VHH binders against Mitochondrial protein C2orf69 (C2orf69). Designs and how they scored, part 4

Target 1, 361 residues: Mitochondrial protein C2orf69 (C2orf69), of Homo sapiens (Human) (q8n8r5)
Amino acid sequence: SSCSQARTMNPGGSGGARCSLSAEVRRRQCLQLSTVPGADPQRSNELLLLAAAGEGLERQDLPGDPAKEEPQPPPQHHVLYFPGDVQNYHEIMTRHPENYQWENWSLENVATILAHRFPNSYIWVIKCSRMHLHKFSCYDNFVKSNMFGAPEHNTDFGAFKHLYMLLVNAFNLSQNSLSKKSLNVWNKDSIASNCRSSPSHTTNGCQGEKVRTCEKSDESAMSFYPPSLNDASFTLIGFSKGCVVLNQLLFELKEAKKDKNIDAFIKSIRTMYWLDGGHSGGSNTWVTYPEVLKEFAQTGIIVHTHVTPYQVRDPMRSWIGKEHKKFVQILGDLGMQVTSQIHFTKEAPSIENHFRVHEVF

## First folded at step 13 (VHH)

Design m1 (from k2 with F104W)
Fold by ESMFold2, last read:
Structure m1 (fold): chain B 361 residues (1-361), chain A 122 residues (1-122)
Amino acid sequence: as target 1 above (361 residues)
Amino acid sequence: QVQLQESGGGLVQPGSSLRLSCAASGFTFSKYDMHWVRQAPGKGPEWVSSISYSGSYTNYATSVKGRFSISRDNPSKTLYLQMNSLRPEDSAVYYCAKDRYPYWRGSEFDHRGQGTQVTVSS
């Protein structure tokens, strides 16, 4: 029930340890892709994948059937999550003297939360390419940003192209890396007492082989469809600073759909969530330009907004709440399916409740 | 009222070192990230470096990385910039700047001091 392999800074305190046995299993299914190129080979992002547990663990062939059915790849759903400020890999956060107290919102832990919200979906965390002071996320590969990561949106930066190419390359890399990780996991985790035979071995007469043999190739063959763009559908989620990516995508819709492959990708997006968007910079936390939102409304994408007083009731950033209301109003007037919720309205604004939006959206 | 007072500038030869100090008052110093910004004649402000509110993390502009070191002493409410291997292009007025937001709320330049002149000349 520990969230980490070797951390001593979180020694068995029940309040600080949010991991459960199921969370550990999902974290062990996580794949970290440390350098995924996007639209420009020089522009890469780190991605974290938590594969769908149902597809990764199910048997795909019938026992005792003399003619095994050829597996058919099911349509896949992928959740693309853009984290906010402070969020990083769990190990980095627990060693960060300032960010340790937010360790429950690490990239891995949020991936686990998202896997519970979106069962049978592949969960992708798309990390920013730069962090100012190890805490302020800067999405330089998606949107023109100042040194603190505050965005300057435009119609032609190339965020859709970058995201599309990240997915193409991440799907290819995840196939290769998951195959390699499967082999390495058996070698690293092998203990003689826990090895067991594959179910495909002869059950009677060779039980000694079953007892001694823990062949990882059988497990990899049984349970996993690799990520695939074919017939895939997508949910996009931005949290806090990560909402700048979603906003930039909206600015680009009109031009981006002119590319056949990117238009097909856009048509595969079913739902977008803005979770408590916020950043410095004085404006443009929510898209409020009607001409941009008219293009968005034509997509039929389902829109969810979830905010807290931490962002929409901040006197230092008073534009955020006004822009949020305008965004929701314009989209509603344009006929989009929009849900909008303000959480924790009876509590003082806090960064704790800002993060807790993940638990209530 | 927020007050930032820079000191330690001067006229030095290329290759020299200087240490700048910034005395802070009028706000809870330990809650805010701090920055050094410089401005050469006829140019806009240029970010030099930043340090997190606890002092645990730093960032540097590419032009100064490896030569400059930012530090802070929260009990004395003082920010420092150690400048080594100074070059003529480092000549500027150097300003201490407070971040607008405490802790994790964002990052943006806020109040600056009057500055201290650094001149690197043969």
Scores: ipSAE 0.678, ipTM 0.869, lowest interface PAE 1.3, mean pLDDT 81
Fold by OpenDDE, fold request of step 14:
Structure m1 (fold): chain B 361 residues (1-361), chain A 122 residues (1-122)
Amino acid sequence: as target 1 above (361 residues)
Amino acid sequence: QVQLQESGGGLVQPGSSLRLSCAASGFTFSKYDMHWVRQAPGKGPEWVSSISYSGSYTNYATSVKGRFSISRDNPSKTLYLQMNSLRPEDSAVYYCAKDRYPYWRGSEFDHRGQGTQVTVSS
């Protein structure tokens, strides 16, 4: 009885071609604004601007009916981001002998992440004015700090005035840089016409080296509409050490509202995000003063807190988790719209998860 | 237990040079930023210099910038301060200080040694 061993032809696993959609996410060019002055000419910050996606579509003026009120351009939303420790430009981070492993969290990369999170918004990265040992962010122009960037909050440092004037100046500088790019495209085409090269006859048959036509990458002139401060809305985001700026703004709210222009700016702030706030100052990582938070509650600003075990469960910095809980509680008791999420609670505390808050908030 | 032992202080003339050393033990030296702090009689502590845990980055107080140089040898667990062009106002007890936090989690002075006396006088 010859048992014919039926060779079960193992069905060839169709290797699903993972179409690596290499989405060439056209790296939206960030505009770098170096040395933007605030309210004090000695107080300057560097800013990075990533423009909203939609501004490069020329509305082809379809000859629409003249009587339709031009729909007021949708209120231009601006996201202001304050980076944490270690974060810098991608080129600097890749060369950093201590922190190169965190290059994915560069200012340009985070601006790109925020542009996906906040579609049709301008993303502003506001750099600290100093970095101690090229890793600790010191927001000296916004908050009084020690040499390591640990804050000493007060009511009169002028953080709101600085931020307001910084934005006014940054908006003006961004408009001027874009208008010059549009003018330089027009002037290059006019000069090319007049070189009447005289037809010198010389015959020599040198072989046709294929002129690689450098495809002129159509620098699609992203028509940056000039951001108007008057019709602008704002979202403020602090990450890690960058939360010290947000905290200082809370301390100044009562005094800042006395200036009509700053009060109008405060009223244009819709939301504030504290992303995994932390510093090494021993206290005041989260604002827990009822008198400060009562002034904050009168603004109607929506508050979001997104934290990780890296900050709120650190045994060496046990005040952070206690203050965070108290901050959220007081805001709730004051009737504010506040949300609080603790991310990665099932994982060990890590710096990786600290940065990953940008992907999940 | 964390131990820091400063040495190399002394009495020197203005314009002279001195090299301080700090021997570290009881912790993973190569994971912590290190600092020099000084205290003159009747004054509070003054930060002098810091060096990152790898030794790649240094920072200095304005008062000592261009005259002092901080360095470290991680294998020997030793911190150094080369002091050049010494001035009478540099007279103080110099302390080696460990950072409280490893790597870049934060920066704060944690432990310091007994210090070494530096006196600059004619």
Scores: ipSAE 0.870, ipTM 0.957, lowest interface PAE 0.5, mean pLDDT 87
Fold by ESMFold2, last read:
Structure m1 (fold): chain B 361 residues (1-361), chain A 122 residues (1-122)
Amino acid sequence: as target 1 above (361 residues)
Amino acid sequence: QVQLQESGGGLVQPGSSLRLSCAASGFTFSKYDMHWVRQAPGKGPEWVSSISYSGSYTNYATSVKGRFSISRDNPSKTLYLQMNSLRPEDSAVYYCAKDRYPYWRGSEFDHRGQGTQVTVSS
């Protein structure tokens, strides 16, 4: 667990490597679902899935009773991440003449950060459906958006139903794909350990009994369960422009919970993180309507806000900081305790520190 | 003070080409995405095309895609629109527009010039 090279690098640098598997291997271990339908079959999103391992993996995945033929899957936790502007697949970002400098914050690399942050969880990256100029994320399937992706929130757009149906369809698609891809990944990982290889001088045609000098990674990989909605719980994370999805969900709470399945989904959401929300449009970066926040405060969802001066101390977008303060104040007045942290306050506002919120939240 | 001056419009026959130019001053041109917007008499403004601050990426309205080409020259602070295969419905005053925010900070129309008239008729 201790490596000489286990250091976190600044955003925009060429660093960020850890003692775990290389970033390239982790990016290849992500399952990409390139067309996942939502509430409307013609309205789809791309999703990325990474399963996070944690402490006690072998015991937590092991079936309890060997006499049982069909063990019950354990309850699962799912982290749903909505990326911001600029963020794309690593391959796309490295070829982007303007965005290549932010490649450390690719969808795959953030999924890896989240996998370390949320062990024993499934990490889902839910990509926007449109990017203006290949850099401004537009969540058209979740919220009414102008041509630049700035939102116009309302109570009836259907973001909750779209998200719910995305998850239903993604879980079904991933059950088949993960089983086949996980078998390939498990086979590669079990072979590529630091175990002592067969010496070249042993050519007698016998199967050698190998001396074990490595850990049994095969046993951990074989206990992986497919994603399941059964007793599942959720954490929602919006970063930057991705916060528009979380905001739209808040606007819809009163109407959305009238649907029995959507209400059950809402009750399965444990925690929501707003990470440095921001966009153009002059307002509506943070929800400040008391009637909306009153409905939200009754859910019991744990709320975290993490912001940086890049968003909340920007003179050109002065509403963002005012709205963030009002959001926190109204929820506090309603009896909700919100974590509210401003990071990098002793540094000049920068897009680098905007991305670095992923390392400190 | 931000100044945008369009030129290159005129009266042409259907199927002709024109190249519009926009001279920019009063701001750091290379920091901002730029846009072309057009307005026909009695109609609202219509977005035509956008180009990123480096010139690397472009977007086009469906009605002009494949016929129009946006470009920029950052050293000369000039935005261009090459208009090919012109149709009568392309007749409008064409404006160049500056984005409000630099780089990655957001996107929103800010300033536009006085425009240049393009008229396509036989």
Scores: ipSAE 0.653, ipTM 0.856, lowest interface PAE 1.3, mean pLDDT 81

Design m1 (from k2 with F104W)
Fold by ESMFold2, last read:
Structure m1 (fold): chain B 361 residues (1-361), chain A 122 residues (1-122)
Amino acid sequence: as target 1 above (361 residues)
Amino acid sequence: QVQLQESGGGLVQPGSSLRLSCAASGFTFSKYDMHWVRQAPGKGPEWVSSISYSGSYTNYATSVKGRFSISRDNPSKTLYLQMNSLRPEDSAVYYCAKDRYPYWRGSEFDHRGQGTQVTVSS
């Protein structure tokens, strides 16, 4: 019921596949938080929230039991995704003369893929704060970075505190934004499908279009609980350059556990995914320091690694594959639950398959 | 056999303009992002500006933003730096640098040229 989530063509021979209607609808339903402060007010990130419809604790109760009038929200699961190079909002990518061919891997479209993969979870995309040449993601608020976004990891940068405060502030902002307002508008006609708009973005010069707007009652808008930290659990996903955030968090574990709130947050993390990690710098694409990995192994977090030949079989970046193997081996020897998969091994290395890891992990 | 040859430096007064050029050969110029870096006496190297492989996007160090303009001509395999409103603090050897990786594979300095001297003095 949709076009491919990825383009497989070179820049000059891009395929004509259209984004699916469901992807377009999801982009309109994403809540964009343009400036979320983290560890301090000047260190902010843009976040994108997609809540999957259809299963949460819906308010269907009637007052019939005076002893239990309060709703009991279920524990929430949150997926935190750190995008890689090239990825941006769909509207920006379609206008990018170098990156338009990768538009299917926009932040909104990946959020939709993740919502299908984690259907009862809140999906958060945590955008980097700087992009070099509008294509290389730089996570300056999470890790010391050079001008290209290559990391210099240390134990004291403050990435855990930054992430925790981003979540606290994003949850509060999303609650304020979702309170007493319709979250979704019903869009039945195909004419509205031709109108490109988002909560924070507009299309140029649409006029004479027949757009139907159907406002649902506040009951429909309240069919999902707002994000909450109470009893919440987390999955962290880094893709490509976004893996630098996960790596920095590992370096900080020993010191970060000393803060009671950060320690509670660490204990709420169930699973971490490294998806095809890669960056410039000649080393440190995967964490291979046993003292760092020993602290990580004590957390009991389930680890998944998913890689492709684009990263792990690149002769120009030969350290990446070696470091990946060492990361998996050390964690396995330390008793962590680790899975490791290499995808597309029968195909030539390609950036297309690099992105397609989102479809197969 | 990557070859980068900078030219266009010289001695100028404060407030003047200069245009630096970098002739490139030995690689497919249009596949690679390009950079300008500079090094003043007694200082380490300093990144100045970058331009994407198509020329569509640029970045500048805060010290030069608004005064310098990077550009490229892919058919002639030439990188440029237009330097306006020059200050004594801009005095340095200026190097053009090739990115190590094509297109989207990463960003990292690779080869640089021999440099061209820019001196801004009253």
Scores: ipSAE 0.676, ipTM 0.867, lowest interface PAE 1.2, mean pLDDT 81
Fold by ESMFold2, fold request of step 14:
Structure m1 (fold): chain B 361 residues (1-361), chain A 122 residues (1-122)
Amino acid sequence: as target 1 above (361 residues)
Amino acid sequence: QVQLQESGGGLVQPGSSLRLSCAASGFTFSKYDMHWVRQAPGKGPEWVSSISYSGSYTNYATSVKGRFSISRDNPSKTLYLQMNSLRPEDSAVYYCAKDRYPYWRGSEFDHRGQGTQVTVSS
């Protein structure tokens, strides 16, 4: 498994107070779902789940709550991240002769960055289904793509339905897997406790740590809420090539909201982030069609764009910067809440700063 | 000025092997992924294989996987396609193609050579 072989990384920036756990510990907490079916059972994606730890409430019962029968889980927030080119599981990247330089931006490490950025949220990494030359991400299950993964957007591909069904199936699979993990820890503690009950008087603290430790409670199905669609809210994040998924979703909005379940899902999306979107193909890196953006503006979704000179000031791909400006302008004119930032403007364009957008958005 | 010169084609019987070469000049060969594309009469171009700029990774169309092998020699600026167990369906003009972008900046066909004819016939 990728989680077993992962090593800690120091995420960029000074994250002392935000780093209650190391990146290595976060990678070991990752749940990898290697085959999650979408709208078509033959079309599956790999997903990675990291539940945020730390500052939120972890107990099932709140102070002053007299009703404990069949407790309802609290509303959940889920961050859905679509990675870009080069990004893969850390172990794969460290063994890649060309991509090892970018190992800090592995799927697990970015999940850790996102967990710090969005505390008390579930972090989902949704991996592309195909990579050309082990480096160019191809989102074939979300959008019609050429062999290099460049998109051909349309209104009818089915990306919303695919994403929705991925989440339904991933939530169910994660419940089963987390329940097995909880049972494994429970069984291990039961066996170990029986074997070690006689020498538990030592000052080295196995029993002392038990006084304040909710180790069994935190890992039990009752103490930890698995992912749930009930009253859930979502943030969607596309990075680099992963932005093609967000763009395809925009093209589909008008038709996709005709399905009641998908319309409810769309209404649960609070925020969308485009992080340094880019791909080859000469156009359509940012959506600039007013008829498409008009439908998007009616959703009330909060929009963030974060770009770097690597994408928006590249002479070989000059359409990207122009399209980005037009995307922001049209949405602003339509009344959407849009934040737009260009990072590292005083530095030469670089792929390093392209990835570092994760540290500054 | 990018120049790509394919060679090594010919008329062969089914089951034979051929090795295609592509001599490259006018660009820094070792910075760019490279491709083989073929085109049969009356058909559109068909991607055959790609190789990363260092030579470490390759991809193949399903129709040729296991029979064809792409390789490169960066010091000599040469791309190769070893074609084994040739079939009549492999008959086409074969082109080598330079990727438009270096390293990680994207992938897109750019320049191609004039091609070399491969004909597999009894």
Scores: ipSAE 0.691, ipTM 0.875, lowest interface PAE 1.3, mean pLDDT 81

Design m4 (from k2 with Y53W)
Fold by OpenDDE, fold request of step 14:
Parts: sequence; structure tokens; C-alpha cells
Structure m4 (fold): chain B 361 residues (1-361), chain A 122 residues (1-122)
Amino acid sequence: as target 1 above (361 residues)
Amino acid sequence: QVQLQESGGGLVQPGSSLRLSCAASGFTFSKYDMHWVRQAPGKGPEWVSSISWSGSYTNYATSVKGRFSISRDNPSKTLYLQMNSLRPEDSAVYYCAKDRYPYFRGSEFDHRGQGTQVTVSS
């Protein structure tokens, strides 16, 4: 009985070429604007700007027919992001002895995530003016707060006026920064011509120092089109503690509409996102006042809420989930376009999932 | 049960120094930010200082900045307040307070001890 040993040819493991999409995501250079004044010179914020993709494509002037009305550049869309607790610049977060594990959620990284979520948009990160113990974000120039950044919402703090003037000043500063970069590229080429050093013949055979070809990093001059506020549209995003700014803006809507410039700005806001809103103030994490929300319903702003069990199922902060549900309900009853999603509902509440809302909203 | 026991208060002269201690038990001390709060007679509670759970970061009320120093020893579960250049206006009951939330979920005063009396008088 000849046991023919069937040599099971082990199927050659197809080495799945992990296309390492080395997305050399050309790290879009963020422009940092330090100490941008708002409506009051004493109220200032730091801003981070990430420009839209593709503004650096020189319109090759195809010799198009001169009579075509230059298509008005499509209304420039701007995303305004208000960070939560712990979030800071990447360099600061990597060195933070308590919160270094959250470095992936740095301001630059989140701006990059938002730039993918909102293509062809300018991404503005508006930092808080103070951080208690280098971790709790305090938006003191947008909302009255205690020492820990818990909000005391009111109708007259001037958050809309501050935000409007902050954007006016930030737009002007960003234009001036970009115009200077364009001028400095032109002036470097003019100086190189005149060193006609006379060829003195001296023969000495100094060995071939490998000229490190400094790869001219093609500083692709991102042609930043000057953002105009007049033709701009806005998306507002609050994350965690940053939602206190959005809430304060709701309280001010009735009074803010009395100013013609601020009313025009309010009308330019298309969408608002509350991303996993939360604070330790015991109440008013979500606005549930019918009179405030009725004024909000008149704006036509589209509302999105994206929350996690970390905030809305916290037993220590049980008001958050109750207020969130009530907020969404009242907006629905008022006929607003509102969406609500609870992410990671099958997972245990975690800080990781709290931050991951940025990837899934 | 959370327990906080303040000690080291007393009667001292202006310009003197005092060191307060707070012994903590009944919770994981190294996970919570800790605070000092004071209350003078006829006044509301006043925040004095905070220290992060690791001890890496500290904050102070403007009234005590440059004179007081908060510190902690996580192994012994003890919070400290070094008070230098004491003034009559520093006279109060000083309370050690635990933060309600671990790490960075929020910050709020949760539990406080019985307090220790500090009296600064000539």
C-alpha cells in the first residue's frame, strides 16, 4: 500500500505589496499668526492658517478669449476650528509630560485632517487665550469663564464682535505675509548676477569636495489669494471645550444681528459642527434655552452634532448627554436642518475615541 | 472614602513663613489635580493655587503669586503649600481640595478637608 505523500504545495504567500502610500502628504506649511487682536486690543488670539490645496497652480493664461468675464473666483470657504483641552502645537505636545500621548491631535495635525475633510477650504485654528495648568483651554476673550474655563454664558460678552474683528485682522495679516514671500523670491535672483570675480588662474588641485547639491526645495510659492470677507463662506467647528465658543455665539445672535457687518458675517455661516462638546461647569454644555435656539433657527445654519460615549455617557457628568438630546430635539422641533451621530457606541468610553471624532465626522 | 487632612496652620507674624500639609487618602492621589482654597471670615472661598496630577504644572492666584509655592509628593500622598512673606490679608482657613475629575476630563473642586487656620497678626 504505497502511501503517495501528496506534497501539499504550500501556496506561495503573495506578498501583498503594502503600497506604502508614502503619502508624502507635502506637509502644507501652516502660517502661525501670533497675537491677532479682535474688537478690543486687549482681546487677542493666536491663529494657525492652513491654505487651501491648489491655490499655487498658476493659471497658465491659456490665451482665452478676452471677453469671457473672469469667472469670479468661487466663494472662498473658510473653516474656523476651536480646539479642546490638551490640544496645542505639536512641538509643545511632544514635550508635555502629562499629555504627550495625544500628540497626534496637535493643532497642525487636526488642521491637516480638516483640510482633507473640507477640500479647497482655508482652515483656521483659533487658539484659546489661556490654558490652565497647560491643559485646560480657557476661551476668556469669547466667553466669561471661571479659572478652569467653565463658561458663564450671557447675551452681551461681545464674542461675535471679537470673532469678526479677529478674522478681519487675520485676513489682512495673512495677505501681507504672503505678499512679502512673493517679493523676497524676486529679490534673491537679482543679486546673484554681479559677482564677476575675475578668473585668477591659480592651479592648485584642491580635491573634489562633493558639492552637496542643496536640493532647492521648490518653495512652491503658494499663491494665497487674499481672502475677502465679503465673498467668504464659513463653517464653524467646536471640539470639546471649544464648543463653549459656539454656545456663546448662540446666546449673542439676537444682539449681534443689530450690527450690519456682523449680520452679514452671520449670514455667511453655512454650517456649524459640535464635536463631542464637554466641560466641567455642571450645566450648559449644550444650549437648551428655547428663546436662544429660536433665534438660531432663523439663521438657516445647518447643524451637525458628533458625540462619543466619553461625553454623553459620562456618569460623573450626566447632564451632558441629557442636554445634548434636548438640544437636538429643540432644533428639530424648530425645523432646523440638524444631524446627530453618536460614534463608537459599542466601545468603552475613552479619550482616544473622544479625539477620533475628527476622523469620522 | 475620600479623606483630606490639612495641618501646619498657626498664629504667625507678618513677613514670616508657614508650610501647610494635606494628607490624602481614599483615592488614587497621583491621578488628580490638587488645589488649595482659603476662606477668610465674612468672605467667600478664594482659590489660592493648583498643581497638576504629575506635579509638572502649577498655577497661583495673583494675590499669592511669587510668595506661595504649591508642591506634592505622590508616593506619600501629600500636598504642600509653602507660604512666604505672609501678610494679614492671608489670614484664613486653608483647605486642601481634590479635583473632581482625573487627568484632564475637567477641573472642579470636589472634596475638601476640615481646613487649617492661618492667622497673620502683629
Scores: ipSAE 0.877, ipTM 0.959, lowest interface PAE 0.5, mean pLDDT 87
Fold by ESMFold2, fold request of step 14:
Structure m4 (fold): chain B 361 residues (1-361), chain A 122 residues (1-122)
Amino acid sequence: as target 1 above (361 residues)
Amino acid sequence: QVQLQESGGGLVQPGSSLRLSCAASGFTFSKYDMHWVRQAPGKGPEWVSSISWSGSYTNYATSVKGRFSISRDNPSKTLYLQMNSLRPEDSAVYYCAKDRYPYFRGSEFDHRGQGTQVTVSS
């Protein structure tokens, strides 16, 4: 069946094409890690990495003393994104008979959106390990789930350990995959992208002669470090079904802090975003237990919630809106910094606006 | 009112085949994923298979994969389960079940029929 061709089409005829071209180029710049081990040898996830194009991910070439030392990577920021139902690699989504109309929200395209939103950051998409009926994302490696991927949260499943080990292994694998030549390919792609509509500029010491065509810019090529855990900071983002991972992490905080490495990782988490969280199961879409939220408030993590009527004003899933309000209320009463926004409130609830939260958060 | 009527069960020998049908009414059949669930005496319900609303995708329990095939005909509002290479362990009452949510809005068993008995013995 078709949802709506008018809502998915651009009436101007150019906006979607411009975005599609930019997204297509950046999808080809994504590094796919097809098998990343986590907490157990048999539990792995697929990860997608995109380094944001920008000014702030530069090499650190000067040590602090005269002793000759190997260069240390600069402090890095990493964004960890957990996708919702239907979301998959672009190639798979374009061939999906039921859900091809949502291809703009592929893992690669969302990574591109996040790279613009979080400049100077590494963007990681952490794919679920199972998709029931090729559409329901099931985070079995992070949380106890039924066959449809609905969660049963507990304090000791091991989601923090799994996430930490995924990052350790993904960073090692990405270092092995990102050679000096791979970094030069990234730099060439940046220069080539800059060539498309180059503004005229005078080369040092040369006379201007219609310098508005594509040419190599005077700006120096950016050098990017491989991902590294040393002094790294993190933002975690769950969208829709992916919020179950963030929720499970909250349930585990008290137990997870007992491990020194996991506690250090928790302390490196700066910000968490819940984007339009929702799933079936009748409850537990948002965490409302005060004991759990008291532990979370002690972390000092900045909290953002962004929701739409698709989730919080759904008569079939009426608990979602109530739980969202309780989550925000309890954290606010505990003194935590919480931002909460409801988007598209004057529009009918729609799957289109559910996904469009990525554009407005 | 949602109505689901299973048929096609029976008594068969091991290795035989059966085809179950489920006639659906009282809802827009083509909007919902559908499921087969079975229950042997004294045991809890066991999920057997699911099929997406368009029929494009299926999933099977490990115990039946390769032997059973789920299908649907949306114009006739009918769900099917082709059961091949039947074993005594497949003996149960088989139920078709409607998913509660349309499309990909969620997944949860909602309604089921009265069931049809499948008995594999000799």
Scores: ipSAE 0.574, ipTM 0.830, lowest interface PAE 1.6, mean pLDDT 80
Fold by OpenDDE, look of step 13:
Structure m4 (fold): chain B 361 residues (1-361), chain A 122 residues (1-122)
Amino acid sequence: as target 1 above (361 residues)
Amino acid sequence: QVQLQESGGGLVQPGSSLRLSCAASGFTFSKYDMHWVRQAPGKGPEWVSSISWSGSYTNYATSVKGRFSISRDNPSKTLYLQMNSLRPEDSAVYYCAKDRYPYFRGSEFDHRGQGTQVTVSS
């Protein structure tokens, strides 16, 4: 009785090729503005600009029918992003002994992610003015903070004035840099070919090595259209610690509207995103003051909250989840357009999921 | 239970040097940023210095910058504060403080020791 052992062919688990979105997304050249003054000469921030991919309108010279009104250039949309803790320039993050594992969430990489999320938009990354221990973002120019970057929100710090003047100055600097053709294209692709100068030993008749003409890589002149504040629309995005800036802006709304230029800027803000907001201040991670939120409700700004269990289900920071719920509730009760989404609810709270909010919001 | 034990305080003359130590126990020392804080009589607590969990990064209050040096030995679970060029205004009880959160979740003081007295007097 030959027991034919039926070899149950265990179906080979189709290893779902996690399409690692190969981060070979051609790193669009970011323009770095190292020192942009805001409201005060002593208040400066670094900004990164990623221009909208110019559709190379190959204007096929279709024979010009003369009378078509030059389509008014589409209103330029600008995304303003405030980074969280750990986030820095890619080169700094790769060398950071504590934070190198988070290099995928560098300022340049996040700008690129945002450029895909917001097509035909200018992406501005507004870097914090200080980092405690090279990891905690301190937005000292926007909000009164302790040494660790925990905010103390108030009504009169001048965050709106600072932001407005940063944008004015950044726009002017970006226009002037474009006009001067001095795009210091930080071509990261200068892999310094270490031409090891092998020592010139002596004699023999080395035949004519064909000079490989380095094909001039087409300088795809990204036609940076100079950004204009006139007729611009804005989306504000705070991530993690960067949400303290957005919160401070809410506290200042009532006073900020008294300035005509700042009121015009406020009216140009279409949408605000809070991405997994958090700080170590023990309270006011989310603004829950009815008087502040009532002033915010009058703006007509669309609000989106995207959070993860890392922040809103942290047992050591249980106020965050409570405040978030209260924030969303109050805005809803005030009749604002507010959305709230909790991502990765089936997964354990993790820093990875905290950053991954950028991919799913 | 988290325990922090400061030592190395004393009475010293202006311009002298002192080295404080803090022995840590009851937690994974190498996962937490560590801090020194001081409190002078009749004053509130003042932050002095911080060091990252790896020891790679340090920060100092403006009042002590260039004079004090924070360091750590993760294997021995010991935090240090080298204090040079001491001044009468440096007289305080010095406390070792643990960060509340591991790695980079935030920076907040969680636990402190009993402190060690530093007195700088002629």
Scores: ipSAE 0.876, ipTM 0.958, lowest interface PAE 0.5, mean pLDDT 87

